# VH-VL binders against Large ribosomal subunit protein uL10m (mRpL10): the designs that were tried, part 14

Target 1, 224 residues: Large ribosomal subunit protein uL10m (mRpL10), of Drosophila melanogaster (Fruit fly) (q9vpl3)
Amino acid sequence: RGKINIQRPKAPHYERARVVAVTQPKYPELPKAKSCFKTRAERTQQQQENPYNEIIAREVRNWLDHSRLVAFFHLSSITADDIFRVRVQLHKQNLHLKSYGSKIIEQAVKNTRYEAIVPLFHSNHCIVFSPDPEKTAALLRIVRRVPQMVLLGGIVEETMLSRNQLVAYAQMPGLHAVQAQLVQTLSQAPGHLIQQLQAHQNSFVQVLDVHAKNQMNEETPKST
Key: E = the ipSAE of ESMFold2; O = the ipSAE of OpenDDE; V2 = 0.75 times the mean of E and O plus 0.25 times the DockQ between their complexes.

## First folded at step 29 (VH-VL; framework fv_imvotamab_arm2)

Design i34 (from i30 with heavy chain D28S D54G; at its last look DockQ between E and O 0.03; V2 from the best seeds 0.00; counts 0 for: pae E 5.4 > 2, placed apart)
Fold by ESMFold2, look of step 29:
Structure i34 (fold): chain C 224 residues (1-224), chain A 120 residues (1-120), chain B 112 residues (1-112)
Amino acid sequence: as target 1 above (224 residues)
Amino acid sequence: EVQLVQSGAEVKKPGESLKISCKGSGYSFTKYWIGWVRQMPGKGLEWMGIIYPGDSDTRYSPSFQGQVTISADKSITTAYLQWSSLKASDTAMYYCARRDWEYGSSFDYWGQGTLVTVSS
Amino acid sequence: DIVMTQTPLSSPVTLGQPASISCRSSQSLVYSTGNTYLYWLQQRPGQPPRLLIYEVSNRFSGVPDRFSGSGAGTDFTLKISRVEAEDVGVYYCMQGTHWPFTFGGGTKVEIK
């Protein structure tokens, strides 16, 4: 029996030099015009100085590639205790609640069929990942009791599903093998998937707009 | 089981080239960043750089930029650290380490180390 | 580069007594999503580094309960509740929030 092993130069001198320069008389220089196009040297320097965004972006891509279920939610204001309790409940079902900045999501899905999801992350959000697409029903049961999380849609077996499609998928767990065959067939045509996402991406934006209006109404105090 | 197995100790003279290896097994080699860490005799640890073997995206710590080359051969699941011209100051123990992304975003597995000795 | 400062440099401890190691970063280690990528490593004499604690307080697989991590922002602590003979070695904190990743200077734990 094997043993389980996985598991669980800017320097002060630079600042001194700036102070010395301030104590010297000189004329102010006019602002130099800056092009919107970065030079090759500027792009190379920028890449070298901030690589942690790409490290995290590749981890997001690995989550997307590892997960056969991905669900996107708009996240309203929620206490740290409440979101922690939800995260623990989801984790018991092998459902992993994550949140990432939109720039990191954009880097993660660049040159992939998932580029259409980027607009979902310009506001408060969270994502649930799982290798187990059969856990969709459990996911929806848990978040039904969490009004702060509003389902926007998801990905099952590399296929984008609307909110209604994901709910329907969850209600027919006995059809999982049949639906997985259909999802795999569609995933063999990535150009079609990208076109479908682009053609229907306004549906995700529309759901966000409806949720924003509903959230404002729920949070508006009564006029007295 | 995840393993990182490094090449054996090296004794070299200043000016010689050297390429040491780190072979990963028991996991999807192309999906994990691998990094190299130097430990000079009697001193602490310092990162040299990291590589993503899936597309060879390579990042160097500023102190090591231009001093070494990090590469990978995904067909044999091996990462490399190489010098074109060794210096006596390169005498150190060198470790490779894998960055996990599934559970903790941590450097969870380390190689056994490769001792490089550079003396005339 | 982010400077990681460990104290003490050396921690001689009687068997069965607790040990406490402090690590302070020159900048916050909280990443934009709220995660804090602070790690503790153990290097026993003649061995490679070994991961003990990830993301401040989570024990890695196979790490005994006597190791615990805590802290937030820039100040972090590794505690060994009851030091055993096998705990002899050098302990490093490491940050993975900012590139380049950096280590603390190390704390040697020894038995008196």
Scores: ipSAE 0.187, ipTM 0.604, lowest interface PAE 5.4, mean pLDDT 77
Fold by OpenDDE, look of step 29:
Structure i34 (fold): chain C 224 residues (1-224), chain A 120 residues (1-120), chain B 112 residues (1-112)
Amino acid sequence: as target 1 above (224 residues)
Amino acid sequence: EVQLVQSGAEVKKPGESLKISCKGSGYSFTKYWIGWVRQMPGKGLEWMGIIYPGDSDTRYSPSFQGQVTISADKSITTAYLQWSSLKASDTAMYYCARRDWEYGSSFDYWGQGTLVTVSS
Amino acid sequence: DIVMTQTPLSSPVTLGQPASISCRSSQSLVYSTGNTYLYWLQQRPGQPPRLLIYEVSNRFSGVPDRFSGSGAGTDFTLKISRVEAEDVGVYYCMQGTHWPFTFGGGTKVEIK
């Protein structure tokens, strides 16, 4: 008597098969563990139906208004626990990690100077806000250890910067440090002054340009 | 706990100089704006100016521009309001206040106030 | 400068009754991002100002729910649903949208 293939049992008689099919318990599909990060489609749909969407949009605007450093990240297969760990690390540096749906961001920045950021939000993203532009280096240091966070770009002192520009910015000395150095140099011989200015010309011009643009917003200073 | 503690009451004569202080504690002092508000006796509140201690960015109300100097020493987490030459009209209560970051740029914490009396 | 006009100047109220304070700005307080930085402050006798409401309608931490703020553009209202003895003081509206920031003239709330 041939070994009953338990891995591929012979199909039962058609009548038995019908009875088995009808008597099989229908188990409800286990709710798919909704990841803390909803798909873009799900987020968009929920945002459209959410009566508090405007409130959240206002919150986003508020963060933008008060932040001197804003960084945009793509999130790739990151767990809620990992996000929480990163959030804690960032928070210790006065960096605030937030996540919003693309529709909320669009609503928040519509008809504002920040409208250009909308295209950055096509998938799972998060935003890091900070009142301190000097924390750019710290931010980058932290996120380097988190491969799931991919820097897309940011805003520093109301200036939109590419990923590469943000990295470059983080490597520059602070404005005050540069200014102090300039003053020191000016107090020295003219020949030495020229040499120092040329050495830091590009970095200095970039820093000055960013700050000059920020000065145009004189009516309402940001929180920091 | 966030606290702003101001220096004590001052009694001065016209023409004298004065520097009052506001010490912040319980938060990162360099990361929040500090403002000064004047309240004349029996009168309302008036913004004098604000300072960001992190870079000493200072903004004055037009009515107080050139009349007072606002400064900060981040090493001791203290903001200052100073007069080079006091007038009788400077008699008032002076408050310092912190501008918050996360909640609508509000002035959430206030000092207890410093009473300045200028009399002959 | 933005002029903030509060009415009434004085509001005598019976305990347990509601109070309403109006604040009008000379210009729109809507910022470029669409947010409105209007605040309400309470100053009790002999005390520093205390923040009650931020951004028109948001209660600050620790503020009782009997306080509510509303309004848009240039017209704003603070309401106290049931006035308590501890609510005696001067209330100020403040705009933080335009520099220099400015206060209303204040409304004195007192118990009849």
Scores: ipSAE 0.210, ipTM 0.669, lowest interface PAE 2.6, mean pLDDT 84
ESMFold2 (binder alone), look of step 29: mean pLDDT 93; pTM 0.947

Design i35 (from i30 with light chain R59K H98R; at its last look DockQ between E and O 0.20; V2 from the best seeds 0.00; counts 0 for: pae E 5.2 > 2, placed apart)
Fold by OpenDDE, look of step 29:
Structure i35 (fold): chain C 224 residues (1-224), chain A 120 residues (1-120), chain B 112 residues (1-112)
Amino acid sequence: as target 1 above (224 residues)
Amino acid sequence: EVQLVQSGAEVKKPGESLKISCKGSGYDFTKYWIGWVRQMPGKGLEWMGIIYPDDSDTRYSPSFQGQVTISADKSITTAYLQWSSLKASDTAMYYCARRDWEYGSSFDYWGQGTLVTVSS
Amino acid sequence: DIVMTQTPLSSPVTLGQPASISCRSSQSLVYSTGNTYLYWLQQRPGQPPRLLIYEVSNKFSGVPDRFSGSGAGTDFTLKISRVEAEDVGVYYCMQGTRWPFTFGGGTKVEIK
């Protein structure tokens, strides 16, 4: 009696297949869990119909104009709860997580210096804004724990940065630290120069002293 | 400090025109929406409309469309609410409020209110 | 227009006791971006409205910790953990998700 292949059951006889097909319980299609995130198409349609978009577009523009740090993220299968948790963490650091539709962003940045960001918003995305560019490291620390947030790039001090550039920026010492280091280096430079200038003089003096000592020794009569 | 200062109380007769003001200070007046809210005596709050001072984009609530005019003069950082012909039913407290973009697009700062009394 | 319904109309509370106010919207207040623009305002007697909570649960600057907001979709709640004398006034929920913006009818909080 051949082992019933449970993985690939033999197709039933045609008549049996018909009976099975007719007797299969038609389960009501589970209401498509309205994904908390409307499809891009749904979002676009809603955005076109809502005059509120113009109001929000102005908000986006204001965020861009008043932020010294802007980071763009792709969202991959993130839940509303997860977003909320991240938002809370970011907020504690004065980082503001916002999400906008692509049309709203397009409207907001049209004919502005920010127009180049439009291609980044082809899927589910969020933006983090901050008035403080020094918060870049904090931002990256927080989002590293959120695999659903993928860094795409950003704007720091009005400069567009790639993902890699933004990461590199976060690793740099703060502006103040760099300035302090520069001041220290500059303050040490005169001392070093003086030392170098004096080194030759000191060497020369030493040679002269040795010579003088040798001459004195030659002039001292060997007391027999 | 952000402040909204409204004009003083008004006593008018039916049929008269009126223009009240809301002056903003301590912030960039052109970059925040200013809204007007009516509160009738002993009643709740009602949005009348909002204006963006930079380009004077104005939105009215349907119930107030054509009944009032909202305007702004960005040169003196002042928003206005005006009636061409007042009715007794216009008797109310009127508030102006700033809509921020930093705190969830909320209305964070409010004027002290202007009481308008319309009586025969 | 989105209709905002608040309950109760009046909430007499003993000092030190908690208070709860409910706000229901006729439509979802979730915007296409996922944000919920629900606000709570306090109006003390003879004063202009003051913002307490923005976006359902965020406390505005200077708001005491005894105030908290919660909810989702169409149902929202403002809670005061321990009512103080200064908390007397009318509380309003407001939606900013769709124009025109609309207020609830208000809830009057009084001390017994």
Scores: ipSAE 0.664, ipTM 0.844, lowest interface PAE 0.8, mean pLDDT 87
Fold by ESMFold2, look of step 29:
Structure i35 (fold): chain C 224 residues (1-224), chain A 120 residues (1-120), chain B 112 residues (1-112)
Amino acid sequence: as target 1 above (224 residues)
Amino acid sequence: EVQLVQSGAEVKKPGESLKISCKGSGYDFTKYWIGWVRQMPGKGLEWMGIIYPDDSDTRYSPSFQGQVTISADKSITTAYLQWSSLKASDTAMYYCARRDWEYGSSFDYWGQGTLVTVSS
Amino acid sequence: DIVMTQTPLSSPVTLGQPASISCRSSQSLVYSTGNTYLYWLQQRPGQPPRLLIYEVSNKFSGVPDRFSGSGAGTDFTLKISRVEAEDVGVYYCMQGTRWPFTFGGGTKVEIK
């Protein structure tokens, strides 16, 4: 049981506030930002000073590649104790809560079909990974009790879903639950009505498949 | 079964080149960082550098930058540590280790070590 | 580089008695999400290092229950509740929070 909060108590913030004010972009207070191009020497110095970001970026990519469910959240101000408690609850359901800097995410998804997710990480965020897409309902149930985590969307079975699509996915019963509902319905309804219900269910699934396939086909265009 | 098997002990003279190996098996070699650690006789451990075999992205500890070359050949699941000109101070035990990404980013599997002796 | 300082350098211990090893880092090892990448390794005589504890307190697979880790921020402890003959060796702490990763100087545990 990792119940121990190992994060240090907050120190006086005056030095951190000074560093943040100097290093953070402040559009009205910044001198004119110049140069989206770096020299070879600047790239080499930057790479040597921050090699940890590249190490972690590979690990984020492995999480993306091995997870059938990925959910993205905006993260409002939350205490270390509260986020730790949420992480433990999610872990019990095989849901893995992670948070990474936006630079690490950019490096992890560079030149992949996942580049479309980069804008989600310009604000404070967290990500939940799971190998089991059937845990989507459990994820949303847990997060509903955590208003600091605001669902933005996700990826299920390599298909990118909006917030509303992911919520709708979570409300669908699994194949076995659908089979049980069908048996119960057949026992109580006329045969013609049963056939109409199955046709509507197939149409709904077809619409989701077409939408998901279209979203998968929307990838970063090649530009030269 | 995850294994890292290193090449055998080496006895060399100063100025000679050397390339030692670390062969990984039982896992997807391309998806795990492999690091090299030096242990001088009777001393502690030092990280030399790490490599990601999928694209050969390599990072060196500052004290080893320019002193050695780390490389990998993913087609034969093997990582390498190489000196172009050995010095007597390179006499040490050298280990490779795999960085796991699932459990706390830990170095969970280690090679058996390669003893390198450099003497005239 | 983050400097890792271990104490004691040598720990002679009577069989069946506890041992305690301290590790102090020059900077906080807390990563931005509250994770602390502090590891403990054991190196038995003539063997490669092996992982004992990851992320401060999590026991790696196959590690006996007598090993435990604790600590926060910059100060960490490895405890062996009841030292066995097979526990002889050198123990290292290691940080994996910032590159280059760094080890403590080691603590030799031996039976007296």
Scores: ipSAE 0.203, ipTM 0.609, lowest interface PAE 5.2, mean pLDDT 77
ESMFold2 (binder alone), look of step 29: mean pLDDT 92; pTM 0.937

## First folded at step 30 (VH-VL; framework fv_imvotamab_arm2)

Design i36 (from i33 with light chain S32K; at its last look DockQ between E and O 0.01; V2 from the best seeds 0.00; counts 0 for: pae O 4.4 > 2, placed apart)
Fold by OpenDDE, look of step 30:
Structure i36 (fold): chain C 224 residues (1-224), chain A 120 residues (1-120), chain B 112 residues (1-112)
Amino acid sequence: as target 1 above (224 residues)
Amino acid sequence: EVQLVQSGAEVKKPGESLKISCKGSGYDFTKYWIGWVRQMPGKGLEWMGIIYPDDSDTRYSPSFQGQVTISADKSITTAYLQWSSLKASDTAMYYCARRDWEYGSSFDYWGQGTLVTVSS
Amino acid sequence: DIVMTQTPLSSPVTLGQPASISCRSSQSLVYKYGNTYLYWLQQRPGQPPRLLIYEVSNRFSGVPDRFSGSGAGTDFTLKISRVEAEDVGVYYCMQGTHWPFTFGGGTKVEIK
């Protein structure tokens, strides 16, 4: 009788599995504890009456105008502690995690080039701001570890990018690296041309020399 | 490695015929001139003639024209120097040499020499 | 025929001292394409001739740096910067520009 691996129990036979599934006790659903979190509707209503909404909207505009990297995320059910942890990690990379109400965002981007982002804010969301577009890769690396944060899109260097485009951007070499490569390529082109020209000239001279030697061999002894 | 190997020393009497050889190896024998040089005892060097083995084009020094015959067999990469009738005055060391024109060097390889002694 | 004249006939030299051999041709050895086919050969006692210099100034493979050739037209010189014991022998200039090819009379280098 093979040693029963108690650490990896074999799946029961399909018939047994069916019986077990059907005989499982149905427990009554526990009353959904009213989440201490105000519903989106409640938050939106409170924001309409807040005299500080204009101040907050200005803050959002300032962040948008001064950031070279802006990323938009959907937030699934996440704890305050988890958000805090992510915020700390992002802050270490000079990435700023902010959350605003949908009405505030609408007010902030109204009649601006950013108006197209409004549909992204229908659910719980957060925004990450950075003055450095090179931090896109770092941002994505951090967020990958946080399943509650779902990337929706972003703005890089004043250009709106989809989720897929942001991911692609993060995989590209930095601007300076690309520039350096371009300069190197351009610098090599003249050198190569000169080398080719010189090679041809040298070859021509060699051919002439051989020809001259051969002609001499016609007047004296002929060679190879 | 390029080598020219000559036949051994010869002792002959006046009036006898003689043919000595120079075998080339380590290169394309057909593409290089082979020449013969005479050195009488205690004297300087004298060109006798040259041959191109590919087509057997042969050129003699005026002083040796009609006195000797230079030939080559490219199949065995060998050049020859021949006398129909030896004289005592033919006593000398004979060298073969290769003429290389392709790489700028000429007479770059020499045989070890063949001593020919003609005495009554 | 082109006459090649070498001087001196004999050159006794002290070890470590320089030696110089001159060769003069009866006609210019410059070919129509500008090449000069002047050669220097060394013959050690009991050995075949060895090529030292080709085309006036080019050292053949394996030849020591102490040997140098110079000249133009009809006047040529072989120089040994520092004579060694192994340099004892007869030196010949040879022209390969005009047929028949001709040698100089030779210069005997000896150690004093």
Scores: ipSAE 0.038, ipTM 0.506, lowest interface PAE 4.4, mean pLDDT 84
Fold by ESMFold2, look of step 30:
Structure i36 (fold): chain C 224 residues (1-224), chain A 120 residues (1-120), chain B 112 residues (1-112)
Amino acid sequence: as target 1 above (224 residues)
Amino acid sequence: EVQLVQSGAEVKKPGESLKISCKGSGYDFTKYWIGWVRQMPGKGLEWMGIIYPDDSDTRYSPSFQGQVTISADKSITTAYLQWSSLKASDTAMYYCARRDWEYGSSFDYWGQGTLVTVSS
Amino acid sequence: DIVMTQTPLSSPVTLGQPASISCRSSQSLVYKYGNTYLYWLQQRPGQPPRLLIYEVSNRFSGVPDRFSGSGAGTDFTLKISRVEAEDVGVYYCMQGTHWPFTFGGGTKVEIK
């Protein structure tokens, strides 16, 4: 039983919402006088946005906590048809494309081990969540055809990975496959054995090093 | 399976206090907002407020601020709606609903309702 | 608060014929990055509300494909392609883009 329960819901219809957002006109704002006190309109807007931001922030927190794979992308200008097509392809692989405001992300990760991700959301962005980290390779293959989505990095098994580390993770065989390669290596000449053991050992150490690095970051700071 | 089971119907007099309950089961109760919705006889639906049970973070719709108290006890997976002094105008059906975070941030499961009747 | 206006208030329909329900919001429901949190609920007689459609057009699990949602910005529509006896009830739109969340006034679907 997964906490995400994403297998049953249909994909969001991003197509129309994205088109409306990009086609809305922008007007120059009227000059505003600075004041020591806020107007009624400003107070009402501020109050309304604050409760909504926190409501959604906890939902983002749940996505982060219940996804074994999270990938962050910079999102360039893209047509509604193209982003919808990508979302459909991703959804078929249990990969869920989302976008949130930076205030919401800040609130979602505040006082957590994920605070380092906040700078990624000051520009136009999107996030892909999935309960299945073995879908990382499928994610990268789908996005490879979408130059408007530029991989920035991700989280795998609660470990933060850079772009290059995430790409390397997607190319690594499973532990079983690594053990099979070790057996194959042992059946070859001594020179090949030494080099192949060192190569496989280095790949495994890379994964452990990322894990150890995240463990040190998680222990600082203490909150209670 | 996800279920929200509410306490039974109540008949009260004006000025009395009342606390009705909504017990959630079949999911992690602490990670979903629970909201309360009022439906006055023959009328539509109105949001009263929501609570996040993990830390009891509570938000009220402005028209209900100060009129009711929303609370939760996560150890028994139960949310509450409470009046300190009922009015005849509080006669209504009250529903609890949980807000998902998985598909569109929607209120996907609803309790069966608790009818509250306040009359002299 | 966002006012959600539904039309019609009542929709008597012959079995097997389509029904269409409109919902208009007092301001745009498009959130900053293109999400539109518009929902449709069904309340059958004597029952609690149940979710039909989320994010404008997505059917919730177990909802028949005769239900479809559409719209953008401030104007949204729920359609039932072939009304069945079990579809009798009141239908509500709800917005979740702005706090507090608000419902439309409801549309009663009845069989003639």
Scores: ipSAE 0.349, ipTM 0.703, lowest interface PAE 4.1, mean pLDDT 77
ESMFold2 (binder alone), look of step 30: mean pLDDT 92; pTM 0.943

